# Ledger of designs, part 3: VHH binders against Flagellar brake protein YcgR (ycgR)

Target 1, 263 residues: Flagellar brake protein YcgR (ycgR), of Thauera aminoaromatica (c4kar8)
Amino acid sequence: MAELSTPSPASPAPLDGGRGDELEKFTLRGARQILQLLQDLITHRGLITAHTGGGHSFMTAVLKVDEERGRVVLDPSPDPQANRRALAAPRLTCVTQLDGIRIQFPLVGLGEGQDKGRPALFAPLPAEMLRLQRREFYRLQVPLAHELSCLLKAEDLARKPVEVSARVIDIGAGGVAVVVPTGAAEFVIGGTLPACRLALPDGEPIELDLEVRNLNRQTQRNGTEQLRVGLRFAALPRAADTRIQRYIFKTERALNAKARGGL

## First folded at step 33 (VHH; from f1 with T50S S59Y)

Design gg2
Fold by OpenDDE, fold request of step 35:
Structure gg2 (fold): chain B 263 residues (1-263), chain A 120 residues (1-120)
Amino acid sequence: as target 1 above (263 residues)
Amino acid sequence: QVQLVESGGGMVQPGGSLRLSCAASGFTFDYYAMSWVRRAPGKGPEWVSSISGSGGSTYYADSVKGRFTISRDNAKNTLYLQMNSLKPEDTALYYCAKDLGYSTWEFDYWGQGTQVTVSS
């Protein structure tokens, strides 16, 4: 009787691209810093995506930071089921942006209650908050018109080699995020995809090895399921790095020029 | 710098209509999908609608489907939300948001919001 190992709840997808050690540089652990960042989220009315595991998420926002009680107050989901999932989850992974900077923080010990007579979620203050500030973690959202793609060499559920053409949704110096149809291939976090091909608008595709860093099953707004895969460049030749950087720079410049009415 | 400025909110009676606008700047508007998100106190943010960069594809939450229409004028860098048959439940702060993708509820920029109040 082979104990079907219950698939371990997909650990919140490690933040894209940084070696654990590199992420520490961007991790806030100071109580004051954490409080400030949470306050900034309040001030800027930050829209937060809270991941409850199992591919489920809901939108929330920080309502209040209760320093006296050492807790953060969040908006509950309008979906009662999402709230139930959240409360049942051992950990909530919150993701948001502030001025284009990705912010991620875990919440544990989620509870429900009332704030000023309104339903609210409560959690102890996060012990850490990740703020990806550096260029190294900068991800350019790829314009749809560029149609960047990455040919992934992966395996299917039967462990047969498959090639999957994945759309690149963002790119940075450290890696790419791609979207693939659900079931197109099996990905394992920490796994290496060798000899993949990244197609940039300029020149021939770049052959590179990719490491799977994050997997996120998402339901599109149209109801279609897809898998977002965060991929780290495992070994990037210098020439390839230069090309990627050039693409990012050129694209940013073009976007900015257009935004200024120059194109 | 990316800026999103919502307008057009107000108070209306149930069954009334409003048209929200969002002026976008600081990025190539037509390259990105845009969304409307609303937030009612105590109910959390709720996705309302999205539109592709080209405007060719639109998406709606079930709660607003058939009543709301999202559109955009890329020449004017403006996003719109026509809201018809408004209900008290539609009362919220409505945000214009720059979409990171169709598959996520992640946005990299959003405005300050415009208040919509539906009350008798």
Scores: ipSAE 0.607, ipTM 0.844, lowest interface PAE 0.8, mean pLDDT 86
Fold by OpenDDE, last read:
Structure gg2 (fold): chain B 263 residues (1-263), chain A 120 residues (1-120)
Amino acid sequence: as target 1 above (263 residues)
Amino acid sequence: QVQLVESGGGMVQPGGSLRLSCAASGFTFDYYAMSWVRRAPGKGPEWVSSISGSGGSTYYADSVKGRFTISRDNAKNTLYLQMNSLKPEDTALYYCAKDLGYSTWEFDYWGQGTQVTVSS
């Protein structure tokens, strides 16, 4: 009886994910830049979601940047259990938005204390902060049980039209990532796949145009090679956007509920 | 430009009621889930409630369940929070927030907030 590992709520992709080179241009590593961005978060009263792992998260905000001590001060959760999880976590993944830009940064070495007589969380300043423009980076990890698929109209190595049924592994407002068997089709970064069909659970497939944005070969534990294809929605009907957003929302809610022991 | 403007806050006695409003502009309102988040002094932000784009689904924090009602008028691009049976612990700055996704309390935009104070 293979214990169906309950898909952990989509922890934001670790900054360390294989998108290494492309993400570097969006990664701030300079101390001054990091400090400035943290100050901007304070100024704009940024609402931060801190992920502690295991599908758990809590909301926080940057209260203060202590440059002299090299630390960031955060609001603790009103939930004591969330704070315990945070303190026990080897790493927090903090996610927020500023002016439509997604900001993600890790915090390690979290501790509790007091700031001006009030409970606070303390962490060393992040070593890096990722700034991503909205449309490109929020991706819901699709539960395997949902079996989302995308029919790709592509070409094979002989430039013969082929249709490939691809499993959707993540989905966002701006696109999907799919997995296909190696050799199923030839993909070119920047290429358009016209008249594809995205299957959502709530109705008829959505016809859309997709643009290939990235290609990653993955070797599964069983030794099977798969191709992960990152696809941007090149042409998405308005109604389709709504459906996609609805799906994402519902799924995320369900995952969160499950993570809380409610399902 | 996306704008969220909260209103309706004020001072009330325990057991009182308030109705918050959030006027939204700069985006297709009915396409996005909306949330209320509150921040009390000295405490971290707390999710209060969410509503789906269509308004068909609503979610509440346990702390406000049965007392608060989230609603929206998509024709008016307005989000509401009816707060009944208010308690001192409900004292906070209440933010209207545009949801980025359902599974995480991730928001891409939020307003300046409206102050709610519950005190005898």
Scores: ipSAE 0.410, ipTM 0.755, lowest interface PAE 1.1, mean pLDDT 85
Fold by ESMFold2, fold request of step 35:
Structure gg2 (fold): chain B 263 residues (1-263), chain A 120 residues (1-120)
Amino acid sequence: as target 1 above (263 residues)
Amino acid sequence: QVQLVESGGGMVQPGGSLRLSCAASGFTFDYYAMSWVRRAPGKGPEWVSSISGSGGSTYYADSVKGRFTISRDNAKNTLYLQMNSLKPEDTALYYCAKDLGYSTWEFDYWGQGTQVTVSS
């Protein structure tokens, strides 16, 4: 949820080169593939977050691809300061999703100009685009009937160890999101929670080290305060990964069949 | 399947009011923040407003603050935007977006939109 703060102490960032070998298999470098993905963004009016560095970003969209000049054309921000930061930045890192598929690409050499009499931002076509298929980044919305929970080994305000049983609301290959009562523990973005336990419907709970990635506070209709905690798997053993992927696949297949109205 | 369907658009004179609705399905609505985004003809997307899953926190772009009010009815899985004191520059396609909850703007689903035209 986007309600904890504006600004947030630790914002999610674009995927970086520190995962270079792992991400290469999801990186598109073919001109035809890149053009098709950009066209898909245009067709679906994709909402893009363009990161300019220093924690700054603005919302944009791909207006068109100019194949003759080898350029992509972006909408400028209505905020002139955001446009000035973008033009001054060494690179613009664009992040979006298209029907749940995460897409990231760099633009370098950004310039400002006119497109058919309207202001626009221009850059050479990206040399690469990262495309994470749903399997690699997909976050399964956990059915309430499954009652998935994660035992968090956290700390209270006095830095004393506490254990919190948290309901899992989504799960993916890289982590979980959970909900806890506000004040049940202190969570710090970037903090590590060692030896937490994820309970899947089948088998023994999985022991996992988790890293706090985001926090989102909300008030329920009855006035009850709760906290949404985004957690990343810090180091996931092969056996644990296999069990999590089997759960996701089995549950996603069942949900997909329901959405289609049958088998 | 996530679906977001906007309604309530139309033509209105400057100074008039409209209320937009967004019917949500295919996800647990009250667990997620929601946003309104608009696109004026020939312009890029502009964030308008956001609301927390519970409805307890609301945020507005400076251009609409004091004139627009975002709300939600979680029993009906519906998001609203009350737009008062409308100006010609509010003319745009308005759509709702499922907010991923980051401090940056990152959405995974959005609707087709409803047209608002403020005729001079």
Scores: ipSAE 0.220, ipTM 0.691, lowest interface PAE 4.8, mean pLDDT 81
Fold by ESMFold2, last read:
Structure gg2 (fold): chain B 263 residues (1-263), chain A 120 residues (1-120)
Amino acid sequence: as target 1 above (263 residues)
Amino acid sequence: QVQLVESGGGMVQPGGSLRLSCAASGFTFDYYAMSWVRRAPGKGPEWVSSISGSGGSTYYADSVKGRFTISRDNAKNTLYLQMNSLKPEDTALYYCAKDLGYSTWEFDYWGQGTQVTVSS
C-alpha cells in the first residue's frame, strides 16, 4: 500500500477538575510533598507550560520556593502580553514533566513583583499537585506498520447505522485518537459509540464503549482531508486495560530498540 | 532511556553564524516533534523553534524568524539549528527538547545544553 503521511496529533490539554474523582488518587496535598516536588522542579530546571485560559499559554520555570512567605516564584515571560494575561487570569494551570512523570498544579492569586531586583511572578504555594505516572497520561504514537484499527459503530450523515473502520493514530490508558475520511460518519461530541471493536496486533479485538471527546478536521500533507476523532474509553474492563497497557509498553520498548540499531 | 546531547556552541562575533546539533537516542525520533529552547543569563526559558516529526512543518519565535533555521535528519536521529546573523541578545544556553504536543510547549525530556556566546 502507498506510504501514508502521519497526521499531526491533537495537542494534549491540561487535565481539569472535570476528572476530579479519577485523578484524586494521584493528587498530592501534603505540604512536605508539595515543597519537595517544587524543589525537584527547581533543581532540574523543569520547563513549565503555564496555561492562562482561552488557548493561551507561556513558558516559565520555578525560580524558588519562599517557605517563610508561603510563595512560589516564577520567571516572567519575555512577552509582556503573556505576563498581562497571566496576571489577569483567575487561575494559572502549570504543566510539566520530570523523569517521565507528568506534574500539574494550579496557581491562584498570581502577582508581579521583584526577586533580588529582577522582575518575577509570585503566587501562594499550590494546595495540591497532580503527579501522574507515565502509564496514566502517556499517548503512544502508533506505528503505521501495526495498522491498528478500531471498528466504530456510528451513524452516517443520514442518521443511518454505519460501521467505520478507523485507523488508530495514538493510544493511551484513557482512550484513542482515530482518523476517518471526512463524511464517513457523523460524530457528536459527548456521543457514545457502544460495542466498538479495537483490533490489537495480538489476540482478538477488544469490545469497547467509546465517548467522542473532540473532533478536528485536518488536511494531511498529501492534501487528503480527514477527521481526527478523540475517543475516551467509557467502560474499560480490567482485562482490556491490561492488554492495552501491555501493547503500549511492548511497542515503545521495540521502537526504542530499533532507534538504537536493532534488537 | 532518552538521551539528548547538544553540541556546536561557542563564541562568535555579531553577524556570525553557528550550527547546533542535538544527538537523540532512546526513543523513535521521527515520531516526535522537537524544539530548541534557550536560557539567557538571568532570564527564564525562551522557546526558539520547533519542527514536526517528519520535518515538514517548522515554527519560529518572532525574535529569531528569518535568521534561524531548524532541521532534522531522521536517518541520523539528529536535530539541527542553523543560526545566522547572530546578535548579542542570542547569547544563551541552547538545549533541545522532546515535544509531546504541537500546540503547547509540553516537553518530557531535554538536554544539558550547549553555550552560545555572541560578543561585541
Scores: ipSAE 0.128, ipTM 0.626, lowest interface PAE 6.1, mean pLDDT 81

Design gg2
Fold by ESMFold2, look of step 33:
Structure gg2 (fold): chain B 263 residues (1-263), chain A 120 residues (1-120)
Amino acid sequence: as target 1 above (263 residues)
Amino acid sequence: QVQLVESGGGMVQPGGSLRLSCAASGFTFDYYAMSWVRRAPGKGPEWVSSISGSGGSTYYADSVKGRFTISRDNAKNTLYLQMNSLKPEDTALYYCAKDLGYSTWEFDYWGQGTQVTVSS
């Protein structure tokens, strides 16, 4: 009965392999590179979020790599329900970071067993590992004072068009996360929202197509329920990317200047 | 360089209290959510608690709710975990983690940790 709680605004789910042509240049496929990166995670005691689909995830870590048998060994969750979801999932998408570098890899064929008398999860080595530097995955947490909004052209429960003005919580090169009141519209993971409008502080709103990547329920401190929606830029106007990157760069620079100047 | 340094761990008897601290540097502290994560002997990592950048929203694992209180002092770039009514199952290495603001736990940096041991 426990819902997955998040400490932060909703954001896109793990980077989608379905857009793999854009991510191919960051994808490691060599067996020795994969083994080395997994070993680095072990050495640094990397905290891994393992996604099972449907908005569910659990925290894990790589215990060891068995090169001879071609498998990786993971910590099971202390929550038995999370372990059951992981074992039932067709794939487990693991996400972590190491020294600011985002690492993502799939595990298929997850099994349960023991490693030196303790419960453990086992899987064949991943066929690929995605490795992204900060600029390639970074999401700026939008200062509340900026009041960034995105007008979403979505559908209600009767599948009729509705427009929802959503507050932007974070923004990156590939998308935004927004919040809307629960029930304001019907969102489907994988669905496309055409001709949405992103309002940046300078200039006219940017028209862009968005794809729903993640949905997370959140309760505000006043008891109001809201839905955090992770959105990817699907159809980006010619100049829109430049304006978005300029906003991120200027805002990050301003935030860094504040940090260096004290409080 | 991002640095997270935990302190305040130690040995206590069941029912005792400890206050953990995490000193943060190398990033704009008050713009990021922060989390406490623990690792008990022989077990995988377990999320304990999270707090928003402003401190206005707090979240707790069911196992610690009502006993632990997360807080932050943004003027001192410090994260805290007040741990009351400690139980033997709270024995773990506790470390703080910089939260990226995603819908699930996605951390880019974490500290070396501070040991908490609860035994009679």
Scores: ipSAE 0.197, ipTM 0.674, lowest interface PAE 5.1, mean pLDDT 82
Fold by OpenDDE, last read:
Structure gg2 (fold): chain B 263 residues (1-263), chain A 120 residues (1-120)
Amino acid sequence: as target 1 above (263 residues)
Amino acid sequence: QVQLVESGGGMVQPGGSLRLSCAASGFTFDYYAMSWVRRAPGKGPEWVSSISGSGGSTYYADSVKGRFTISRDNAKNTLYLQMNSLKPEDTALYYCAKDLGYSTWEFDYWGQGTQVTVSS
């Protein structure tokens, strides 16, 4: 009886888009700001995905902010195993959205206990919270119908050059996320994939260099394992940048138009 | 503006049935997978079910498998959850959630929820 492993929630792809310096402007470090944002999450009943590492995550919510004790109270998972993983993890990466803004914050020092007689998870208040406004880190979810693909020039496990056709799942000004079959190639974070080809619906493929920024093994809900690869545009010709931007804008407009009933 | 509005919740006896609806607006509905998530009193959020944008693929938590059916009407921008053989353990606030992709448990939008109470 093959234990149908509950699809491990994919670890959030690191928001790799901007130079570390660019993220600072979106990082809240003020105690009051952090408290307010956490309160907002409570008020809006924010659904939080807490990543424990290793491709594991669980859903949680902020139950309470204890300012006096300097801690946040979270809902435990209904899955005891998830809670064990959470408690064993040196760090939780919590991801949520509020009003279309992605919020990410780390929690360290997770403990279990009871809040008002109910099981709860406790952590010190986060030292920082990242609030990413859509505009700057906007990643267009690529419609499946577009069949956007990227030919990756990589190496296999034997370091043999291979070309992997990867489906592009999201695209932004700074890069793409793609999915590849597990084992199709070996990717190294920080490694460069030269002379890759991004196929847009319009025109010839764009040749570009890609830098591997993140790797996430994802088990799809259907049980299929895939590798999600976050790729940064390492060397993007200006003309290519323009085409990519045009595609993004065009697609976004089309999606919005459809959403408005215009298509 | 993305809006998700759940409805159809209520109080039912064990063994009863409910059908939840979620009216979606402000985005291309059929492009996105949709999910139901529930939050029971004193428990963390629990994923219940998901359906692909096309409706061709459905997924269920083990706790609801065989009892719940997720469906969607893309022409009406509506997500449904047929809940049969309801149990007290199904008591929760049920959220309609827009999936952030097909491979993650991340949601970018969710509604205010509809309360389901299963009690004798």
Scores: ipSAE 0.522, ipTM 0.814, lowest interface PAE 1.0, mean pLDDT 86
Fold by ESMFold2, last read:
Structure gg2 (fold): chain B 263 residues (1-263), chain A 120 residues (1-120)
Amino acid sequence: as target 1 above (263 residues)
Amino acid sequence: QVQLVESGGGMVQPGGSLRLSCAASGFTFDYYAMSWVRRAPGKGPEWVSSISGSGGSTYYADSVKGRFTISRDNAKNTLYLQMNSLKPEDTALYYCAKDLGYSTWEFDYWGQGTQVTVSS
């Protein structure tokens, strides 16, 4: 093997702390609430994705909470390289779900050791944990047949305005993800795309400002590259929110009917 | 309600083969990526392999690459893991897990698992 060919793990993207004021209402900071939530993760043997940075992650679980010493104890990865990356990382971002509630929390000061003769990772208890309801993070995978699109008002390499019609691949209450050919425009994380137009099947396109949240290059099976762009709604009028929720509801209902009728 | 039922585990000698199956119901199977995750005795969970909803993209942990093959039959709502050249280190409880299909991968459901034991 001449290259690092690690697969793309099944891992959620951590929420950006630079916009922490929007998430503050969903943030637990009480010590007892944090301990209870960590205990719930232990009880349910929750599968946690721990992000170490640079696009790397590994799976773990909470073994216990040591309240007396103020620390959480995690399973180490069976992959020694993942453990080395975790121990070298300035911050470990943990994400999981319990009963449709998305949970995210940071760990700093990760160390290694033994717990009852069992290898383990240790960290001080997190100072905060995010709890997000399904509406706050759910993304509908858009069927190809819907041909849902978003007209992006972006810029090319020369900083000249360009309009890009991008296929919407998922949609939720907070934003969309789209795909474009690589090189169709220049996107920068944190950049704002003003006056874009989201085309839903019913009614006029929704005009809204979008913020670029993530960019991922993807190689299709034929070797052709495309760019996946994650976009957040900067502000969403109530009427637009209602239309998006109706689209999601109708599409989910249609997909559920197909699954039941096909089985 | 989502249901994932693993089967095909058992005891096998080192160098042997097993094929695991995961029967899925309660969701539109071909719209979601699926993963295999394992947990060895006294160890934490370890991601093993993932496959896209269409089956067009597959991914493997380095520890199993070249020995395991993930596949799916979307007509039968079934996920598979072909495990060849098994080692004692592969001894674990194997789960299938449903990815939500978000831009941020995460599991929302997993099965009870099927035991694989590799010993002489």
Scores: ipSAE 0.200, ipTM 0.615, lowest interface PAE 4.2, mean pLDDT 81
Fold by ESMFold2, fold request of step 35:
Structure gg2 (fold): chain B 263 residues (1-263), chain A 120 residues (1-120)
Amino acid sequence: as target 1 above (263 residues)
Amino acid sequence: QVQLVESGGGMVQPGGSLRLSCAASGFTFDYYAMSWVRRAPGKGPEWVSSISGSGGSTYYADSVKGRFTISRDNAKNTLYLQMNSLKPEDTALYYCAKDLGYSTWEFDYWGQGTQVTVSS
């Protein structure tokens, strides 16, 4: 590896609360709770990643809450194309962290306008917000040297079968995040990829069914385009779970020892 | 627990210089790109600069290119921003952020920020 680079981790990729009930207990639905959490984001100047779909996102912040009109006001992107994508999207998925708590909320009905003579984006207040403490959702950032890969059995845009070998960038008990070249396959959130193969450093690859949970587009400095795909394990066998947890534990211990020795 | 603590801000005359520091803890620092982001009073966040995990690649917003230099010391888990030829437009709260990818605006952690004020 002649060029060292940062792994592309899954966090703060959007969590899909509609494909499992574990997230419902962390979901705020009370109007007063939602207003208070949005105000906390304003007060602490929270940096928000707004996902527009198709792997696209932009940086924003909550500018204010307009309680009289029931709206939240966001900074627009300096990139006009990102703003156009956001306004065209059926929803904007906002993700951030505040004091080690992951916060996620959808905005629908996004519009553009002005706030005190300044361009702004507007949306109705979200009907729900997720608050999830990180210790409840740990994902190991996979060292590049481990060369973890997952063979995806997917389809191209013409709906023809393709096999894509994807690098695993993070792994947890519930799934993996991988990176693939853009256009290598057509991925849709909620879609299933049967009989994929996860290659761990020891032993035979694990055959798994995967469900697409999120997509994030990335453009490298040299113009290389990649897509980050968040994948959930469907019906993970106990033996596979044991191997994955053992890998995570051993790797985390090794990484912690390395960090400790760095002074 | 991931922590990012900025320091080195202050008041300076136009044309002056400041050096910002960001002390990082709670994660494997050299695995991640790092960014500086600023927020002027009454305005939204603006990306300033990014640096790869190794320090081998650096990137700058057009508004600061040639005046600001990002660097890191991976042995000390510290990110830096050298700011020269400061202008009143550089007045802002400056944050360091743990960058999930240098081609996108996806950050998972950021600090409380350090104030830079450029005024006569």
Scores: ipSAE 0.031, ipTM 0.522, lowest interface PAE 6.1, mean pLDDT 80

